# VHH binders against Tyrosine-protein phosphatase non-receptor type 20 (PTPN20), part 17

Target 1, 254 residues: Tyrosine-protein phosphatase non-receptor type 20 (PTPN20), of Homo sapiens (Human) (q4jdl3r159to412)
Amino acid sequence: IMQEFMALELKNLPGEFNSGNQPSNREKNRYRDILPYDSTRVPLGKSKDYINASYIRIVNCGEEYFYIATQGPLLSTIDDFWQMVLENNSNVIAMITREIEGGIIKCYHYWPISLKKPLELKHFRVFLENYQILQYFIIRMFQVVEKSTGTSHSVKQLQFTKWPDHGTPASADSFIKYIRYARKSHLTGPMVVHCSAGIGRTGVFLCVDVVFCAIVKNCSFNIMDIVAQMREQRSGMVQTKEQYHFCYDIVLEV
Key: E = the ipSAE of ESMFold2; O = the ipSAE of OpenDDE; V2 = 0.75 times the mean of E and O plus 0.25 times the DockQ between their complexes.

## First folded at step 9 (VHH; framework vhh_lunsekimig_d3)

Design Q2 (at its last look DockQ between E and O 0.04; V2 from the best seeds 0.00; counts 0 for: pae O 5.0 > 2, placed apart)
Fold by OpenDDE, look of step 11:
Structure Q2 (fold): chain B 254 residues (1-254), chain A 122 residues (1-122)
Amino acid sequence: as target 1 above (254 residues)
Amino acid sequence: EVQLVESGGGVVQPGGSLRLSCAASGFTVSSYELYWYRQAAGIERELIASITSGGSTNYVDSVKGRFTISRDNSENTMYLQMNSLRAEDTGLYYCVKGQRSGYDSRYYLDYWGQGTLVTVSS
């Protein structure tokens, strides 16, 4: 397992980061060293504006799985984030981080704080219709209104809340349930998956989701191959050796 | 090392005023976007005010006209002047360091202070 991870780390990927490195886009990145490839970045609107997000397509056993991997929104990119979600017709957001971890903001609060008051953004109005706090994750249902058109979109957010600040979850069971629920909830567009940087926990989610789908379909899978595909489309996916190992651990539990 | 220390919280009657301070160290306040958050009991954290590195300020509707965010570069301190306080303003108030304009040698991590308690009650 560790040899596989190291092999992945040694691969030189020919991706370019020109868009993310533009002076005007620097403030839109949470981490200056975690950028989307130009070839796989998610363009916003007709002008193809920048957001630190990547399309991820994984092929396994003849089936293609489609995702958006992205960083946790910054205050200044919350509107862009929702634009991305709606433009891609995504109905599920998987959030694998808390807003604050270890005294550091890992993701800005991009949803309403109550059922009574919507989140007012420049181009969008986000309503919280309902929510459910479970032991390991939170379910939030949103109605997102585009102010320009008045069109409303239903979006489900699933926030996993039990990933430790450092390392991997002690129990795989909770995360397995979380991933399965997300897949079950998915209806349209690419599933939007984010953590803080959009590569570590996010990568684990994508990998395990594909594996679970393969198992259900009685298809073969290869974790190294899956992660390799991800890394070709977003640098650093499955960020640490511990996370990589955790992917294998999860598979052993099912 | 980045440190944010909030102060100025206390008990005040409705209609009263408080001035919160955020003493910053390890970075220059004028170079970064800074925020005030608050969290009432049983409620999620709420962004209430921001000031950019360029000095532009923004407020949530609930505090507009009542709260003023500012900074003193010489003291490397950010402030929140709170006037016409209401019961619903009760909560823990936090200072937050955001991103820097231009090149930053560090990661663009946002740092969260420990907070100061504001209680508005009759």
Scores: ipSAE 0.029, ipTM 0.424, lowest interface PAE 5.0, mean pLDDT 91
Fold by ESMFold2, look of step 11:
Structure Q2 (fold): chain B 254 residues (1-254), chain A 122 residues (1-122)
Amino acid sequence: as target 1 above (254 residues)
Amino acid sequence: EVQLVESGGGVVQPGGSLRLSCAASGFTVSSYELYWYRQAAGIERELIASITSGGSTNYVDSVKGRFTISRDNSENTMYLQMNSLRAEDTGLYYCVKGQRSGYDSRYYLDYWGQGTLVTVSS
């Protein structure tokens, strides 16, 4: 399994990062060296403005699974994040990080703090309708109102809270339940998946989600192929050997 | 455009205090890791103190208990309170903005201020 990961690491993938490296966009990146490819980046609005996010399409057994892999929003990119979610008609956000880990902000709190006051954005208002705290993840239901039209969109955010600071979860069962719930919740648009950088835990989520869908449909799957597809569309997806091995470990428990 | 402007340096007697300020523009101070570095004559620039985006602080041993790094998000400014100053604290003090590598423990220190001179005279 580790030879597969090393082979994936050694592949030279063509792609450019010009948009993410523009001086005006450098402060929109959480990490200086984790950038979307120009060819697959998610554009914002008609001007095709920048956000650190990538479209990911994974094909297995003739089925296509569509995602947006993105970094955890910065304070300065919260408006952009919600614009991306709404412009792509996404109804599920999978968040695979706590806001602060080891004293470091991994993702800013980009949603309304309470049921009482909505989050006021430039073009949108985000209401927290309700939430449910489970043992391993938090479910938040949002209504997002576009100010100019008054149209309303439902978005479910699923925050996995039990990924350890280092390595991978000791128990795969909690993450399995989380992924299955996220897939069951999906109705429209690409599933938006993020951790801190949008490549490590996010990559594991995407890989395992595709595998679970394949198992449900009694189709074959190849983890190396799935990860290779992701890496063509966002550099470095499934960031570590341990994360790659965890994809196999999860599958063996199913 | 990112800019960092230090101020508050000057001449002070041993045992005295100074507060350095770093006014930031082109970014939000609470979103990034920020650093104070100093450079004494004949020495490479050295890290003195850091503050993470989450507010955690760290200090080199030579300044622990004497220096305090802080920030004021409303003024977009970072500070270094320097107490019990010693002659060896003399040097040029730089405000630095960092950005983490997402792959390893490296930090990119892309933006530096011009520095503010602190002189501790006996």
Scores: ipSAE 0.367, ipTM 0.698, lowest interface PAE 2.7, mean pLDDT 89
ESMFold2, look of step 9: ipSAE 0.324; ipTM 0.667
ESMFold2 (binder alone), look of step 9: mean pLDDT 81; pTM 0.814
OpenDDE, look of step 9: ipSAE 0.007; ipTM 0.213
ESMFold2 (binder alone), look of step 11: mean pLDDT 81; pTM 0.812

Design Q3 (from P5 with S101T L102Y Y103D Y104S E105S D106G H109Y; at its last look DockQ between E and O 0.02; V2 from the best seeds 0.00; counts 0 for: pae E 13.1 > 2, placed apart)
Fold by ESMFold2, look of step 9:
Structure Q3 (fold): chain B 254 residues (1-254), chain A 123 residues (1-123)
Amino acid sequence: as target 1 above (254 residues)
Amino acid sequence: EVQLVESGGGVVQPGGSLRLSCAASGFTVSSYELYWYRQAAGIERELIASITSGGSTNYVDSVKGRFTISRDNSENTMYLQMNSLRAEDTGLYYCVKGQRTYDSSGEYYLDYWGQGTLVTVSS
């Protein structure tokens, strides 16, 4: 398992980060060294404006699984984040972080704080319609109204709250239930998945989701191949050897 | 020795104004990203405003247009001007020094926190 991870770390993946490295875009990145490839970045609007987000397509057993892997939104990129979600018709957001962990900012609070006050964006209004707090994750139902047309879009956000500050969860069971719920909730567009940087916990989520779908369909899978595919489309997916090992640990639990 | 000391909190009626100060020592305020956080009773701390080393400012929607973050490099002090205060602005306000990390872990982290200054908006 460790030899596989070391091989993935040594693999040279030639790709360019010109858009993310532009001075005008520097403040749109949570981490300076974690950038989307130009070839797979998610464009915003007709001008193809910048957001730190990558399309990820994983092929396994002839099936294609489509995601957007992105960083936790910054205060300055909240409008961009919601624009991305709506332009791609995504109905599920998987958030695999708390806003602050161990005194460290991991993600800005990009949704309406309460049922009473919607989030007012430039072109849309986001309403928190309902929420449910479960043992391992929080379910939030949003209605997003485009101001110019009155068109309403439903988005379900699923926030996993039990990832430890360091390492990986001690039990895979809670994370499996979370991923299963996210997959069952998916209806349209790519599933939007983020943590803080959009590569570590996000990479684990994508890998496990594909593996779980393969098991349900009695199809084969190769974790190394799945991670390699992800890394071709967003640099550094599945960030640590502990996270890589956790992907295998989940398979043993199922 | 890095220190951050908040001041300027107090009791204000709705619609009133307060100016919070964050006196910094052990670092130059213009060289780092700085933050104001607040904590209302019974909830987690929330980011409300930030200012980058280049002077770019950001605000959460609930305070945008009412609050202004700024800094005075000659006094090594960060400020939060709070206007049109509402009852929901009541809470403990913290100034925070951040860093931008460039290591392979890709984490951005809060380096130092002040002790907080209490703001109460009541009739």
Scores: ipSAE 0.000, ipTM 0.311, lowest interface PAE 13.1, mean pLDDT 85
Fold by OpenDDE, look of step 9:
Structure Q3 (fold): chain B 254 residues (1-254), chain A 123 residues (1-123)
Amino acid sequence: as target 1 above (254 residues)
Amino acid sequence: EVQLVESGGGVVQPGGSLRLSCAASGFTVSSYELYWYRQAAGIERELIASITSGGSTNYVDSVKGRFTISRDNSENTMYLQMNSLRAEDTGLYYCVKGQRTYDSSGEYYLDYWGQGTLVTVSS
């Protein structure tokens, strides 16, 4: 497993990060060193505005799995985030981080905290219709209204709340349930998956989701191949050796 | 050490009532958000009621008007009064101590869980 991870590190080909490095876009990145490739970044609107997000397409057993991997929104990019979600007709957001971890803001709160009061953004209004708190993750149902058109979109957010600040979850079972719930909830567009940087925990989610789908379909899979595909489209996917190992651990639990 | 011990579960007919208790130790119930969760067979554990440190209560729609969450500071115990019980209320009921309320910050940290008490509603 470790050898595989190291091999993946060696296989990484540098992509272009011109958009993310534009002076006007720098402030839209949570981390300076985590940028989307120009070739796979998610353009916003007709003007192809910038958001730190990448399209991820994974092929396994003849089937393509389509995702958006993105960083946790900044206060200034919340509106962009929802624009991305709606433009891509995504009905599921998988959030694999808390807003604050270790005393550090990892993601801005981009949804309403109350059923009674919507989140007012420049271009969108987000309503929390209902929520369910489970032992390991939170389910939130949103109605997102585009102010310009009045069109409403249903979006489900699943927030995993039990990933430790450092390392990987102690139990794979909780994360398995989380991933299965996300897949079951998916209806349209690419699943939007984010953690803080959008590469570590996010990468694990994508990898394991593909694996689970393969298992259900009685298809073969190769974790190294899956991660390699991801890394070609977003640098650093499955960021650490521990996370990579965790992918294998999860598979063993299924 | 934080401990939560549920009691009061049992078998009851539809329309009946039960009162669950959660005896807390290692912390003051009035100082923290507390929750009742339940888990039916084959279903994920779900939050059904909450009470904040300030005493504000919240319920899921399925139990509104039927269940009441409360606490007795003198006994350091939280309660769930369950009236008009239905078959779908059957499950393991858990008392949970949280660190932050969902409504206040949206953050959810590690929780302490009791062992649960079984509620069976059947004719």
Scores: ipSAE 0.005, ipTM 0.225, lowest interface PAE 11.7, mean pLDDT 91
ESMFold2 (binder alone), look of step 9: mean pLDDT 79; pTM 0.776

Design Q4 (from P5 with L102P Y103G E105S E107T H109W; at its last look DockQ between E and O 0.45; V2 from the best seeds 0.00; counts 0 for: pae E 14.0 > 2)
Fold by ESMFold2, look of step 9:
Structure Q4 (fold): chain B 254 residues (1-254), chain A 123 residues (1-123)
Amino acid sequence: as target 1 above (254 residues)
Amino acid sequence: EVQLVESGGGVVQPGGSLRLSCAASGFTVSSYELYWYRQAAGIERELIASITSGGSTNYVDSVKGRFTISRDNSENTMYLQMNSLRAEDTGLYYCVKGQRSPGYSDTYWLDYWGQGTLVTVSS
């Protein structure tokens, strides 16, 4: 398992990071060293503006799974994040982090605080219609309304709250339930998945989601191949050897 | 040894003003993103204002035009000027140190919270 991870780390990938490295875009990145490839980045609007986000296609057993892997929004990129969700018709956001972990801000609170007051953005209003707190994750239901037209779009956000500050969960059971719920909730567009940087826990989510789909279809899978596909489309997906090992641990519990 | 110490909270009438201070030690305030959060009873903590290392500021709509975030680099202190206070502004106010901007994924970038200062606006 560890030899596979080291082989993935050594692979030479020829992608470019010119858009993320432009001076005007540097403040839009949570981490300077974690950037989307130019070829797979998610453009915003007709001018193809920048957000730190990547389209990811994973192919297994003749099936193709579509995602957007992205960083946790910064205060200054909250508008861009919701624009991305709406423009791609995504109905599911999987958030695999708390806002603050171990005294570190991992992601800004990019959604409405309560049922009473919407989040006012430049072009949109985001209403919290309902929420439900479960043992290991929070379900939030949003309606996103474009101010100029009144057109609305429904989005379900699923926030996993029990990833430890260091390492990976001791038991995969809660994370498995979370991923299965997210897949069941999917209706339209790519599934938007983020943690803090959008590569570590996000990579584990994508890998495990594909594995679950393969198991349900009684179909083969290869975790190394799945991670290799992801890394071709967003640099560094599945960030640590512990996260990579966790993907295998989940297989043993399913 | 990063420390953040809030002060300036108290009891004030609606329409009144308060100035909150956040004295920082163990880091230079001009090098980091800094934030003010507040927490009212029964509500999640909310970010209300931020200032980047470059000086760019952002505010939540409920405080925009009434609150001003600032810093004094010579005193290594961040401030929140709060005007036209409302009952809904009652809560515990925290200052928070963010990551250096632009940030790296390096484990040496830690976020720290102060212990908070209480603001009570009696309606």
Scores: ipSAE 0.000, ipTM 0.232, lowest interface PAE 14.0, mean pLDDT 85
Fold by OpenDDE, look of step 9:
Structure Q4 (fold): chain B 254 residues (1-254), chain A 123 residues (1-123)
Amino acid sequence: as target 1 above (254 residues)
Amino acid sequence: EVQLVESGGGVVQPGGSLRLSCAASGFTVSSYELYWYRQAAGIERELIASITSGGSTNYVDSVKGRFTISRDNSENTMYLQMNSLRAEDTGLYYCVKGQRSPGYSDTYWLDYWGQGTLVTVSS
């Protein structure tokens, strides 16, 4: 497993990060060293505005799985985030981080703080219709209104809350249930998956989701191949050796 | 190391005033965006005020005209002057360090939270 991870590190092909490195876009990145490839970044609107997000396409057993991997929104990029979600007709957001970890904001609240008051953004109004706090993750149902058109979109957010600041979850079972619920909830567009940087926990989610789908379909899979595909489209996917190992551990639990 | 220490919270009657302080260390307050958040019981955290590195301020509607965010560069401290306090202003108030303008190669746009200070507005 560790040898595989190291081999993946060596196989990383440098992509272009011109958009993310533009002076006007730099402030839209949570981390300076975590950028989307120009070739796979998610353009916003007709002007192809910038967001630190990547399209991820994974092929396994003849089937393609389609995702958006993105960083946790900054305060200034919340509106962009929702624009991305709606433009791609995504109905599921998988959030694999807490808003605050270790006293550091890992992701700004991009949703309403209550059922009574919507989140007012420049271009969108987000309503929290309901939520359920479970032992390992939170389910939130949103109605997102585009102000310009008045069109409403239903979006489900699933926030995994038990990923520690360092390392991997103590219980693989909890994360398995989380991923399965996300897949079951998916209806339209690419599933939007984010953590803080959009590469570590996010990568694990994508990898394991594909594996679970393969298992259900009685298809073969290769974790190394899956991660390799991800890394070709977003640098650093499955960021650490521990995370990579965790992918294997999860599979063993199924 | 970045540190934020809030102070100034307490119990006050409706209509009263409080001044919160956020003592910052490990960075220059004037170089970063700074925020005040609050969290009331049963409600998620809410951004209520911000100040940019350039000194521009912004407020949520519920506190406009009553609260003033400011900073003292010499003290490396941010403040929140709270006037005409209401019961609904009760909560934990947090100081937050935000982003710095691009230009530093080793900079991460991570935000840091203080431990918070409790504000209770009650008769």
Scores: ipSAE 0.037, ipTM 0.397, lowest interface PAE 3.9, mean pLDDT 91
ESMFold2 (binder alone), look of step 9: mean pLDDT 79; pTM 0.779

Design Q5 (at its last look DockQ between E and O 0.05; V2 from the best seeds 0.00; counts 0 for: pae E 9.1 > 2, placed apart)
Fold by ESMFold2, look of step 9:
Structure Q5 (fold): chain B 254 residues (1-254), chain A 122 residues (1-122)
Amino acid sequence: as target 1 above (254 residues)
Amino acid sequence: EVQLVESGGGVVQPGGSLRLSCAASGFTVSSYELYWYRQAAGIERELIASITSGGSTNYVDSVKGRFTISRDNSENTMYLQMNSLRAEDTGLYYCVKGQRSLYYEDSYLDYWGQGTLVTVSS
């Protein structure tokens, strides 16, 4: 497993980060050194405006799985985040972080705080219709209304709340249940998956989702190949050897 | 040594105003994104306002139009002007220095002040 991870780390991956490195876009990145490739970044609107997000397509056993991997939104990028979700017709957001972990700000609270007050965006209103707090994750149902047309779009957000400050979850079972629920909830568009930087926990989620789908279909899978595909489309997916090992650990749990 | 010291909290009636200050040392306020967070009793901390190194400001809906974040580079101080205060604004207010990180893998910490208490009571 270690030799596989080291081989992935040593692979030369061509790609440019010109859009994310532009001075006008530097405030839009949570981390200066975690950027989407120009070729796979998710454009916003007709002007192809910038958000720190990447399209990820993973092929296994003839099936293609489509995601958007993105950073945790900043206060200044909330409008952009919701625009991205709606322009891509995504109905599932998987959030694999708390807002603050160990005194470190990981993600801004980008959704309405209560059932009573919607989140007012430039072009949309986001209503929290209902929620359920489970032991390991929170389910939130949103209705997003486009102000100009009154058109409505349903989005389910799934926030995994038990990733430890360091390392990986002690129990793979809870994360498997979370991923299974997310996959079952998927109807339209790419699944939007984020943590803080959008590469570590996000990479684990994508890998495990593909592996789980393969197991259900009695298909083969190769974790190294899956991670290699992701890294071609967003730099550094599955960030640490511990996270890489955790992908294998999850397979043993099932 | 990075330090953030909040002041200006107190007891005020509904509809009143307070101005919070965050005196910074060990860094230049104009070089970093700065935040105000608040914490009501028994609740997790909530981001309420931010100011980027470039001076752009952002607010959560619940305070927009009532609160104003600003900074004074000559005094190395950030401010939060709070107008039209409501009972719901009661809480401990924290000043936070964000490290808009150059490197994701660095030992990176956001620095938090000790907090200043705001009580809105009739």
Scores: ipSAE 0.011, ipTM 0.413, lowest interface PAE 9.1, mean pLDDT 86
Fold by OpenDDE, look of step 9:
Structure Q5 (fold): chain B 254 residues (1-254), chain A 122 residues (1-122)
Amino acid sequence: as target 1 above (254 residues)
Amino acid sequence: EVQLVESGGGVVQPGGSLRLSCAASGFTVSSYELYWYRQAAGIERELIASITSGGSTNYVDSVKGRFTISRDNSENTMYLQMNSLRAEDTGLYYCVKGQRSLYYEDSYLDYWGQGTLVTVSS
C-alpha cells in the first residue's frame, strides 16, 4: 500500500496552473499551493471566471463517475461556489470538513444558519428548509434561488463532522454510512465534494464512492488506478499516505 | 464518563456582560479541542468560539472583539466571557468537547452539554 502511494507521488502530471496563478485569482485560493489544472478547472459563467474547483471523471468497469472537487469556500467565494453548484445542476454537496478545525477556519459558513432567514448573496438567495444533526454527519436541505431568474434549485448538503484535521477517522463505519447516504441522495449533475483544500479528504471520498459503486455492481476495482485517475485531474488527490491507507481500510470493512 | 455542565446564563440588558462556565469531567480540558456553540430560536446551532489544546483561539466574526474563550486547567473548566452583549446574542449556549488535538484516534466523538440560556433584552 505504501509503495503504491509512493509510486503515485513520483508520477509526472501534465497539468498547468496558469489560471490559479493569475494575480486576480490568487485571493480566490485558500491555499497557495493547491490549484486546479487549467484543463480540468470548473469555469464559471460565460466569461469562464475562476473558482478553485476541478472536474473529476473516474472510469471503472466501463462506468464513468463524475464529480467536482473543490476547496472550502472563502467568504469572498461563497457566491462563486453556489454559482458553480447551480450551473452544473448539482443536487448534492459532500462537505468533509468542519468550519473550524484546530482553531483555524477551514471553510467559511456558506449556508444560512436560520430556518427563517435566508443567506443573501450577490446573485443567490439560499434558504435552509431543514436540517438533521446525526452522530457523524449533518444533513441540510436548501432551496437556492438565482436572483436574476427567480429559478429555484433543491440542494442537499451532507457534512461529515468527524474527520480530524490531521489523520483519518477513528471509525471507518461512520464514513461508510456517510458516503452511502451521499450516493443514495445523488440525482443530478456531478456530486460536489469539498473539504478544506479539496484534495485530501475529498480524494478519499471520491475513491471510496467509486469502490462502493463497483462492489454494488459486482465490478472489479483498483484503488491505485482510481487515485491515479483523480490525480491526473487534480493534483494531490488523496493527499497523505494515511488517507491512502484509509481507502484500503474502508474497503475491508465492506 | 465525559460530562459537560454549562452555567452562567441569565437575563442581561444590551451592552451588558456575562461569563459562561463549562465544568468538565471525565477528561482533561487542555487535551482537547473545545467549542462554544449557540442556538437561537429557529436557528441552527452555530459555532462561535474554539480553543485548541495548545491554547489557540478562534471566533466567528459576529463575536470577535466581544467574546473571549478561555480555560482554567486547574479547575478543568472552560469559560466564555461575553461583553457588549446584543439582542442577537440571545440563545442557548452549549459547551462542546471535540477531539483530542494531537491524537484524534482515541477521541472520536464530540460531547455536548445541556446548555445555558442567555437572554439579552431591554
Scores: ipSAE 0.025, ipTM 0.385, lowest interface PAE 5.6, mean pLDDT 91
ESMFold2 (binder alone), look of step 9: mean pLDDT 80; pTM 0.789

